# Designs tried in a protein design chat: VH-VL binders against o27280. Part 288

Target 1, 266 residues: o27280
Amino acid sequence: MDSMNVPEVLEIKRIVEESESVKTFIFSWDFRREVRPGQFVMVWDFRDEKPMSVSLIDPVRSEIGISIRRVGEFTDRVHGLSEGDLLGIRGPYGRGFELMGRDILLVGGGIGMAPLAALADEATARGMRVDALVAARTADELLFLDRLEAAGVNISTCTDDGSCGFKGFAHERLLTLEENHDMAAVCGPEPMMFQVMRILDERDVPAQLSLERYMKCAVGICGQCCLDDTGFRVCAEGPVFWSQELSRVREFGRYRRDPAGRRVPW
Short names: E, the ipSAE of ESMFold2; O, the ipSAE of OpenDDE; V2, 0.75 times the mean of E and O plus 0.25 times the DockQ between their complexes.

## First folded at step 12 (VH-VL)

Design Yc6 (framework fv_marstacimab; at its last look DockQ between E and O 0.72; V2 from the best seeds 0.00; counts 0 for: pae E 4.1 > 2)
Fold by ESMFold2, look of step 12:
Parts: sequence; structure tokens; C-alpha cells
Structure Yc6 (fold): chain C 266 residues (1-266), chain A 118 residues (1-118), chain B 112 residues (1-112)
Amino acid sequence: as target 1 above (266 residues)
Amino acid sequence: EVQLLESGGGLVQPGGSLRLSCAASGFTFRDYSMSWVRQAPGKGLEWVSAISGRGGSTYYADSVKGRFTISRDNSKNTLYLQMNSLRAEDTAVYYCARRSHYGSFDYWGQGTMVTVSS
Amino acid sequence: QSVLTQPPSVSGAPGQRVTISCTGSSSNIGEGYDVHWYQQLPGTAPKLLIYGNTNRPSGVPDRFSGSKSGTSASLAITGLQAEDEADYYCQSYDSSLSGSKVFGGGTKLTVL
């Protein structure tokens, strides 16, 4: 409702350093506002507001975690905060992942592992078998490996430079895996997601993919998060989509849009 | 050696039912999507139905949707096709086919004939 | 329904090169999904001839080759032999039909 559209000012309860460039900020959270893996929140630092994926959902401790990669002025300021400091949070927004069946494949690239880590926790709590393919450019950027291992997730890694696990792209590693799954969940760079989606389609594995698009209002009004020629809005009809919803979209995997709506190559 | 063996074909009246089976051996059955593909006499191949390796998702051609049900029993390495409300147009050889990890149908059974006539 | 178009028939003399086209759309071949080819001899089940656009399974002679470009694919047969007389089908995945595996209508190859 109206209260979800105004940032709630929350105290940072804990900070976890996930890597040199990624921190998870943990807040107390009233779970009367339900949160699903794959949903996002708008984080406000009292100057600017950016969408961030929820990476931890813990109703037992009444905690939510938001993982943020340091990439610019906003995230630099947020990374400079300490426990006890304040941030504004709006949300959650968007359509999250739906779990089906008894086993799931997660395919994550870089910070895209954040929503998948939350999904892994829910899947393991349901007693599902969880396999994760975790991808990054280098070993130093592989996220959540210890957390996933502790949860009993079967991890395969790949890095562009070969510093950990398979040397190459996530879709290349996927071709060497022979197991089929009830479903897959995919999040990461859009070119990676496009290649992984085609392989999963050809294997008849149902897949959900989480897209990042430029977002401003987070409630579907402004249209900046729309996919080409379908009118889907990442913040309203997504960010999580089934692969069949995306395979009819010319834009997915080919280009993105800047804040002015112009086509920009990936 | 991968083997697929269909059974259950025969002559039925319009409106009748048949259940086809496909016994699979020589591979890890639960890791592969399986399909039924049919061929009417003198005609081309028509994909009919598919089921994911774990059985959680099923797919149907428009021509059979609502009348046919695909299923599998991974403990018995067996694929099934329940065909209800059969029509003369369903007359065909029905093939059991394995979908490779590259998306091709790499192994086919020899087929079982279904004839729908009065 | 078939969404892949093949010529109904082609013919050639022994030793000749022939090609069989398979025309799709942006929702199948044009979206990057692979094309596979099957040979069906009279009275037999189909056999995989080409997979992944260009790859030959073991036992398929190298006179058979596949290619894909844009929204179309092609099967080429060089050094045509009498034993090549058969029906040929292309197959792909069509994302607009949600899980649909699509075959071309088939091409009857006659060796003159």
C-alpha cells in the first residue's frame, strides 16, 4: 500500500563482508510485510535511492539482509556506513521465484547470486536438493560459497580466468553437467542468462530468470523498467520471469535501455 | 546400449481409449526428457507430448491437449501416454523418443501402431 | 502445427550435390535454437542424422553436412548415392509454443 512507497528508516544491525567489494547489510524486519526470494527493495541513503536484491530472509530472527556491491558513489557511501547507522528501505517489490518439485538448479553470476542465496535457504528448508552453479570473473568474486556449503548445497564453480573451478562461462559449464532438474533459477549478467536459458529450454527444464532493469519508481508507473514490445515491467510483472515469457522478447539478451529509454548494447 | 520399446497399440473405436507404454534401458532415465512423436500413414512426423526428466512438467501439442496425458514412472524406467477420446485423425505409429542434452531426439523406439476406426 | 518449412521433394543424380532447406522464424531457428536432422528409410523409425546444426553422430558419412544461418537451416548431401533415397526432417524448439518441439513437414529425396 501507501506505506510501502515511503522509505522506512532502519538501523543497520550487522554488516557481513562477503568479498572485498560486496557487503551484506542486515536489518530487523517486520514480516507482516512478506518478503519472497527474488523480490527487491529500494535502498535510500538520504541522497539517492537504488534497487537492491534481498539475499537473506530470516523470519525466525526477524531479519532481512541486502547485499550491495561497491560500484559507484551511492554504493561507496553505503559501504562506508557502520552498524548502528541508518538507511531508508522501501518495499519489497516485484514478483519473486516460485519453487516446484524436489530438486532445483541455481545458476548465478556475480551479485546475481544474492537473490539465489535466499532462494537456496528456502529450498533447503523445504527439503529440496539444491545444486548451484556459481560464476564470476575471478575466484575472489565468487559469492556465498561458505553459506551455500553450510546449507548442504552442491556447488559447482566457474571463473572466466580459471582461478577457481571450471575455466569458462556458466553456460559452458552447464553443458558438461548431465543432471536434469525439476526447475532452474537464474540470475546474473543478461548475456549469461540468455545462453543459460536456451540450454535449459532445450533440456525441457522449466526456468525462472531474474532481470535487472533501470528502475525509478519501483511500482510500475514510470515505465523505465519495461521490456521491449511486451510492456512487461521488471518491477511489476517481474523481476522474475519464466523463460517462455522472455523468449518472445526481442530485447532480452540483445540490448538494454538507459534512463532516457534509448537502446544501448550490452 | 540405449533401448526404447513401445507397447500398447492396437485397434480402437472413435471415442475410445488406449494406454501406451515405453520401456527404457541402458541410460539414467530420470536425467532425460522423453517425448512421444507420431506419424500418420504416409505423413510426416508430429511431436505429440513431452515430459521433463523428473516428471514435474508436461507439454502437449495443441492437437492432443486435454485428451492425452503423458506420465513417467522413474522407478520402473517407463514412459506412458494415456490417450482418451480418440479420433480417426489419431491413427498413427507412435514413437517413444529420448531427448538428448543437446535437444535432439537421439534414440527412437520402433513404434507401436494405433488405429482408430469403426 | 508445423512452423518449419521444407520443400516436399528434391531429386538428384548419383554423385550430385543436393540440399534440403528448413525455413523457420525468429521464435525458433532465428532465436538461436539448434536444428537437428533425421533420416527415415522406408518402413523404419527415424534416425538422428545431424544434431546441433552441424554435428554428425558416429556412423553418419561425412557427405552429409548441416548448416544454419538467420532463420534457416540446410542439409547438404554430396556424392549422392542410391541408399540416400529417404525422407528427411528438420527439427527445432519453438519458444512461442511453450515447450513445443517442431518438425519440418519432411522432404522426400529421390535418387534418379
Scores: ipSAE 0.341, ipTM 0.703, lowest interface PAE 4.1, mean pLDDT 87
Fold by OpenDDE, look of step 12:
Structure Yc6 (fold): chain C 266 residues (1-266), chain A 118 residues (1-118), chain B 112 residues (1-112)
Amino acid sequence: as target 1 above (266 residues)
Amino acid sequence: EVQLLESGGGLVQPGGSLRLSCAASGFTFRDYSMSWVRQAPGKGLEWVSAISGRGGSTYYADSVKGRFTISRDNSKNTLYLQMNSLRAEDTAVYYCARRSHYGSFDYWGQGTMVTVSS
Amino acid sequence: QSVLTQPPSVSGAPGQRVTISCTGSSSNIGEGYDVHWYQQLPGTAPKLLIYGNTNRPSGVPDRFSGSKSGTSASLAITGLQAEDEADYYCQSYDSSLSGSKVFGGGTKLTVL
């Protein structure tokens, strides 16, 4: 299993432009190495390394997809790559989502929809009913709508500016929905997730939430992704957590730690 | 019109068992979590148990955990509370309540009285 | 003994303003969970009065209002009427009690 910690140099097989700021990079994948929705990989561009969620798992085509939002120097470089170019991939790492029941609600914000899209594919393949609340700041930032629709997902959209669907935040839209599900999976800005979790708790809907934190080793050694008061390592015990686990995490929805370990507000 | 009607209350000896029912109408039953809330004579409200809309998740107050079982039959629009090992302190009016999407109890039944006494 | 603390009783004359406090902690109201209020007339089942901290269901007069701040919530009744004499309960969610719904101890409102 030590081999999984060595980056494998893979050729970018295909690039899908999801939005102006998000691209999905598709790679050939040997599925002897299992990968689950909610898990992440470390992407290495031979200069720097960053954790990225797996957004596509296709055993039929023997492919995985990694969706990357352009937000900094690393992602700028990656977004400049073309099909046929090389990246280093190691993993997968972390705890992925679990599926239970027959009906699942997905609540995603922005790039948070990446792992949820993969989960949607698995859920629908299992014959589950999938409802997805897809949120973004604007209509052009809504991700994976066509893909989700094609999979048979019932989609509700929410945008901050009202350019598409419900005008407002995801938790506000959630309050207007008239159905409870067997479980929910949530991923997006942490303040969004915090509010959504609260509502789901009050509705007696079990929820799993995927967190993002500054991450270096991805193997639970360096401790830089540790959550306050619990000692949870996002890379090892997460990134997917149950709501009852996160209820013990003081910093959840309130602050995060920067690379220097300092508290920074959301 | 939303209606909730409790039944099954009565007098039972300590250690005995009782099953409460709540018949619901006027809404899509499976879409709502349901709860039991009780009120001892002259006392305040106490949440007892909750069950998710589709019955996949159940929750209990510590005071009744291991003794009470909440269930539902969505095909019959009925909520149940099986109460075992009853104690004197379980004496109360038991209300069936619908959990709203805001987390409040927006509709209540009229309640059924449970008396545990030797 | 209640997780949420209310005054046992309040009173006011017709036309006056009264407030009922509901004091919680960091694991319920302070955690961001909503506060709801219920009115219970003598010999009747509770009725939802305020939901989501500040919202009134249809049929509830606007002289009833709710507020929330920090770890506490408050119910205000203006223009007090004789028919308002009842018990009032606040309710929230507590994450430290394995997902428990929690009520206040209740407040008896007497209209003088």
Scores: ipSAE 0.730, ipTM 0.880, lowest interface PAE 0.8, mean pLDDT 95
ESMFold2 (binder alone), look of step 12: mean pLDDT 92; pTM 0.941

Design Yc7 (framework fv_marstacimab; at its last look DockQ between E and O 0.79; V2 from the best seeds 0.00; counts 0 for: pae E 2.9 > 2)
Fold by ESMFold2, look of step 12:
Structure Yc7 (fold): chain C 266 residues (1-266), chain A 118 residues (1-118), chain B 112 residues (1-112)
Amino acid sequence: as target 1 above (266 residues)
Amino acid sequence: EVQLLESGGGLVQPGGSLRLSCAASGFTFRDYAMSWVRQAPGKGLEWVSAISGRGGSTYYADSVKGRFTISRDNSKNTLYLQMNSLRAEDTAVYYCARRSNYGSFDYWGQGTMVTVSS
Amino acid sequence: QSVLTQPPSVSGAPGQRVTISCTGSSSNIGEGYDVHWYQQLPGTAPKLLIYGNTNRPSGVPDRFSGSKSGTSASLAITGLQAEDEADYYCQSYDSSLSGSKVFGGGTKLTVL
């Protein structure tokens, strides 16, 4: 951690249980530090620090929300916290989503709906038509449905097991849609994003995709978040990339790198 | 039944302009991306331009960028191609084509002929 | 000019099987983009024949079939009939050309 990017210690104001495995932690936030949908923060639990997407941006209440899926040691500890407990937050970092046109398609898989929920709020506030394709393994893991509905978003769901909505993957659901949008925003498991990107390319729908990579500095200095072939740094040039930027990246959808730099399949 | 009907073709001198129209019926026009595809006499198919269903995104082949403008009026179910600074190599039949959800061109108009010659 | 290569012509006798190849590269078919096929009679608009590599639109006889492997695709026509005499085009997307739909150069099928 660099001394110039010291986390600010903030009190957990409210916790929303989004699913059995996902919680949203809400903090008071001074919006002189602007936050845009698609940006991320580094969350510090006084032992370790991990990047997390911002899922709620509410300048009226002076609040941000950070949605965290329980997937390991760090996130288990954070999920054990209560309202009033403290977390360190530094950021925001990265390039956020850019809105264009009159209508947008959101395609989110699992926790990938988090940054898209923030984007949906901004898009609907601007008067855009918003369609969201919300994907998960099972119905219990479909995220933000009530929030999206309340915002006026048109929701389609798909689940791997067919327990809610379309049975199958997000890209398969896309092939059954006849509507064409001005743009799309995509976030979720990288294999899903690769398949969705290919379809959107074929439809001439400009797409922005939000990637996850190993991060250490979060400001682009250390190079730990670099993509093969291009040298793009997810924390600096991303995490949001245009599909044409990613079409030049061999690793996208095929493999990732572990903290030691080894190629590991998805 | 899906129908696409092009109009506005004709003879024009080099450097001139034409505006093509395509009247669409039999489907929800605003839900579909549309393209222009052209075919020079005795030659193959060449994609020219595309526009998203709501009209917020446009694409052009390199050969026409800066000279052609695609647009649509969803209240009139009509696709347009404004062609400026026409050249002899723009001589072709111009087809209006609907884009399917698989990225194919699933319906085509009968085409309208554009001839650029002095 | 064309990034998708087709033979300029093929021929076959009635009742025979013919195939038409469409060879691309790593920036189009090899990147996983779908291949579509069109049939064009002289003086008429193209008609969609195969989409999404293998699917037939309603009204297309099952003697037409498509396949894709690696950087190439093929259109097969079995039970060749006189009315199959036409030009055939493959089409895909090329990621090296922004927004570009690419067609093959076309194949004239002659029924002997």
Scores: ipSAE 0.498, ipTM 0.777, lowest interface PAE 2.9, mean pLDDT 88
Fold by OpenDDE, look of step 12:
Structure Yc7 (fold): chain C 266 residues (1-266), chain A 118 residues (1-118), chain B 112 residues (1-112)
Amino acid sequence: as target 1 above (266 residues)
Amino acid sequence: EVQLLESGGGLVQPGGSLRLSCAASGFTFRDYAMSWVRQAPGKGLEWVSAISGRGGSTYYADSVKGRFTISRDNSKNTLYLQMNSLRAEDTAVYYCARRSNYGSFDYWGQGTMVTVSS
Amino acid sequence: QSVLTQPPSVSGAPGQRVTISCTGSSSNIGEGYDVHWYQQLPGTAPKLLIYGNTNRPSGVPDRFSGSKSGTSASLAITGLQAEDEADYYCQSYDSSLSGSKVFGGGTKLTVL
């Protein structure tokens, strides 16, 4: 257990450009250390450390992929790296997704599709029918479409500006879909997830949702990712939560806390 | 045309059992969650139970939990409600209803009357 | 005793506007769940009247309208007609009741 908390210095084996702002970094991985879709790792560039979702799990090639969106100084540095460069990786951490039933609906927004892409691979490998609603602000921000299609996923897209698929938000597109699934997995902007969860609740579809919060230790000690009222730690009890769990979290879809602990609206 | 037809209602003594059926037609049955809603004589609507389209998830009102079992046979396009340990307060017209994409009940059967009396 | 509270009765003359309120709480309407409305004519099964707070199914006249704000919803009927005499129920979802679908107590509308 102590060993997993020490960053392992790994060479970037391959870099996949997913979009203008998102890259997937692929590493060799020893699968004696299990990793599940929905779990995250801490990425260390020898200056700073950030949690990132695992977006690719390939036991055949003994590889994992981490998709990173360029959003700040840390990610800017990481995006400047090349194949052969080094990063520190520790983990995996957190509770991943659980699969149940015969068919699953994935609802993802932006970089939220990262853990869902990994889940899609597992689900399809198990012979499940996978439908995915992929949402983004614009067509250029839609992620993993080719990968999902290749895996046999039935894809529906929506964009805020209507540049691809349904014009509107994910929850609006969801209301137009006729089929009910055995379960759903959701990841994206929290306001999106909030709306999607309500619809799925009303449809009697069990749903798991992956949250994003400011995270420091990743081991449930520092409390920086603690959710109000419940005391849930996103890094320990999450980041994947069932809808019933999130129904107890009053801040969900409403606000988050910044590194200083202040409430920040979405 | 969507149609829902309830059957199985009748008179039963307290503590008895009854099984309701709802035959569905006019739509892809497995794609829709279904519910039972009941209405006591002269009273309002009360949700009783729901089941997901493929039957993987079931829900019950507290008033019937442990006594009622909802199920479905998608090969027969039929919804069921097994009612055990019936009580006088279970006396009602029982409706089967289809759940819409919005979570509303967009189609209802005509209902079947269940009377629990000694 | 219903989770959603409706007035037991409302009345209006033909051609008038009537409003039926549906008052919920932070665990249902206030939690962001949609409100739906049903019309039940005497001796018949309920019929969906409004879904998703404001939407009308095909065949429902535009003189029926729904609205939602905070923890409450409202059904408005304009140009009241004799055939509108019925019971009206609001319905939503409550997260505090083990995922229960909840109805209002119903409102009897009388056309004078």
Scores: ipSAE 0.727, ipTM 0.874, lowest interface PAE 0.9, mean pLDDT 94
ESMFold2 (binder alone), look of step 12: mean pLDDT 92; pTM 0.942

Design Yc8 (framework fv_marstacimab; at its last look DockQ between E and O 0.91; V2 from the best seeds 0.00; counts 0 for: pae E 3.8 > 2)
Fold by ESMFold2, look of step 12:
Structure Yc8 (fold): chain C 266 residues (1-266), chain A 118 residues (1-118), chain B 112 residues (1-112)
Amino acid sequence: as target 1 above (266 residues)
Amino acid sequence: EVQLLESGGGLVQPGGSLRLSCAASGFTFRDYAMSWVRQAPGKGLEWVSAISGRGGSTYYADSVKGRFTISRDNSKNTLYLQMNSLRAEDTAVYYCARRSHYGSFDYWGQGTMVTVSS
Amino acid sequence: QSVLTQPPSVSGAPGQRVTISCTGSSSNIGEGYNVHWYQQLPGTAPKLLIYGNTNRPSGVPDRFSGSKSGTSASLAITGLQAEDEADYYCQSYDSSLSGSKVFGGGTKLTVL
């Protein structure tokens, strides 16, 4: 390929309203291009381009789904689209989750449940026992509960306001769970992931965590997604990292960088 | 109610092998990571090895890596430590310890003495 | 071989307050990992005394308390009694030694 991949323009086949603020956009996909849970795509609305996690991987129907939360101008425009409208997609990119063992814990905050929902489908198809801790600010922001239950996932919920399940943060709910697991997969707000990672480290549960950073090229050339101290490129060596890889990363959970490269607090 | 009952200690020559066992009761064994912690005579506590609750991950101190193997049989509620290529510096009381959800060692066995001497 | 530093000994008279320090680094206590404390009476196995920085297990008197700040932790013992004469260890997790559980070197408490 040239210096950059070019987006393919695809028709939106279906739109699933997951919550008031989250929609899943479903596209036809040629699975000669393999897609793994935890990988991401760059979504282009003909004006701007943003990374989005894949939430549905369905080789039988030749479809992928991309879940998008309305949080700004780009996502507002995409949420205004209808079935039959066009979006550009390039990818997939990045390293996905690896499954190991027979018993997995998923810990997802908000839209972070999207890649974990895809992982849950793969894990249950392999005959693994899947427990999911699904966290949000309020009950109406809890994502994929019916889908996870139908797949046979054992669900625990927590909400900041207590409107559903445990009242409090995901790591506080995790401390009340007594069952250990062969591995964990974690995705959500970085402060949540940092707290959850420490608990899992102390429990000797191997964990994979999915990070978000600013991206432009998505193939590791521009350096915009690099992590301090290690030089890991989130788009190439990540977005999914093992917890031991992140233990050497000073910035994880402490600060982030804006598009100008300045440090900002979480 | 939680009990950890250790066995298998004894006197062994350098280069020899020994297998320690720890029988667990009073809790759901598969839900807890387990460790071996040792204490040489007159010395402090030294973590030796750990294993996740399901047994999928094992960890070793550098001093024993490649010589010791931790394992567990969750159907028998038993933790094991296979010790090969034993050295004089491995002489210690070996404790079986349960790792709590907070990362502490909340229950300990009474220990079994391993003496490596010619 | 410990990455956590404790004074080798401390002493106090009956009824007094004693503190035992535990100094770590940014890869253990400074990353926010919990600090736990153990009491080891002569000839016995260690016993959990404080977990999660400040919490007492059932059966531990409230004259034992823990605290944590920055890269360090402290165990305080008030109303010192003869039966408190023991070795005390702090323990945490060190992320730079993946999978490693780290103990302090131990502190011998002598009741004068």
Scores: ipSAE 0.385, ipTM 0.746, lowest interface PAE 3.8, mean pLDDT 88
Fold by OpenDDE, look of step 12:
Structure Yc8 (fold): chain C 266 residues (1-266), chain A 118 residues (1-118), chain B 112 residues (1-112)
Amino acid sequence: as target 1 above (266 residues)
Amino acid sequence: EVQLLESGGGLVQPGGSLRLSCAASGFTFRDYAMSWVRQAPGKGLEWVSAISGRGGSTYYADSVKGRFTISRDNSKNTLYLQMNSLRAEDTAVYYCARRSHYGSFDYWGQGTMVTVSS
Amino acid sequence: QSVLTQPPSVSGAPGQRVTISCTGSSSNIGEGYNVHWYQQLPGTAPKLLIYGNTNRPSGVPDRFSGSKSGTSASLAITGLQAEDEADYYCQSYDSSLSGSKVFGGGTKLTVL
């Protein structure tokens, strides 16, 4: 257990360009160390460290994938790396998704599709029917479509500008779908998740949602990712939460805290 | 045409049991969550219980938890409500209702009367 | 006792406009959950009148309209007709009651 908290220096085995802004970095992985969809790892580029979702879990090839969106200095550096370069990886951490029932609805927005893609693979491997609502701002930002299709996932797309699929937001598209599922998994912009959760609640569909917060230690000790009024630590009790748990979280869908601890609106 | 037809209501003594059924037709039953809603004589509507489309999740009002069990048979397009340990305050017309994708009850049966009296 | 609060009764003359209020809290209407309205004619089952705050099902006249703001919702009926005499209920979802569907206490509308 102690060893998991020490970054292991791993060679980038392969890089998949998912979109203009998203790359998946693939590493050889020893599966004696169990990893579940919905869990995250801390990625260290020898200067800074950031939490990233595991987007690929391949026991056959003994590989994991980490999808990273280019959004700042750290990710800019990482995106500049090539196959054969080194990164530090520690983890996995956090609570992953649970699967139940025979069919599952995945609702993902942008990079939020990363953990859901891994979940889709597991669900399909178990023989579950998987429907996925994939949302993005534009068509070129839709992630993992080919991968999901190849896995047998039924895909519905949604884009803000209508460049692909339904024109509008994920929650709006969801309202037009005429089927309920045994459970749902949701990940994306928190305002999206907030809206989607309400719809699923009203439909009596159990839902799990993966949150993103500023995270420093990943081991539940620093408190930087603590959610207001509940004391939930995203890195320890999450990042995957049931809708009933999030209903107790006042800040969910409303605001987040920045590295200084200040409230920042979405 | 969507149709819901309740049955199984009647007179029962306090502490007794009763099983309600709701036969559904005119839509893909498994795709919709279903609920039971009751209305005491001269009173308002009260949600009683709900069940997800595939039956994986059930929900109950606090007033009936531990006493009522909601279930469904999607192969028969039928919704059930097993009511045990019935009380006088359970006296009501019981409606089965389909949950829309907006969270509303878009279709209702005509209801079946349950009377709990000594 | 109802989680959502409605006036017990409202009345109006034919042709008039009446409004029925539905007052909730931060755990239901205020949380962003949809408000729905039902019409119940005497001796009949409830009928969906408004869904998703503002939408009318097929067959519902446009003189019925719904609105929502903050922790409250409202049903407006314009051009009141004799056949509108009924009980009206608002309904929503409450996150604080373990996934409960909640109704208002109901409003009896009398057409004078």
Scores: ipSAE 0.800, ipTM 0.898, lowest interface PAE 0.7, mean pLDDT 95
ESMFold2 (binder alone), look of step 12: mean pLDDT 92; pTM 0.938

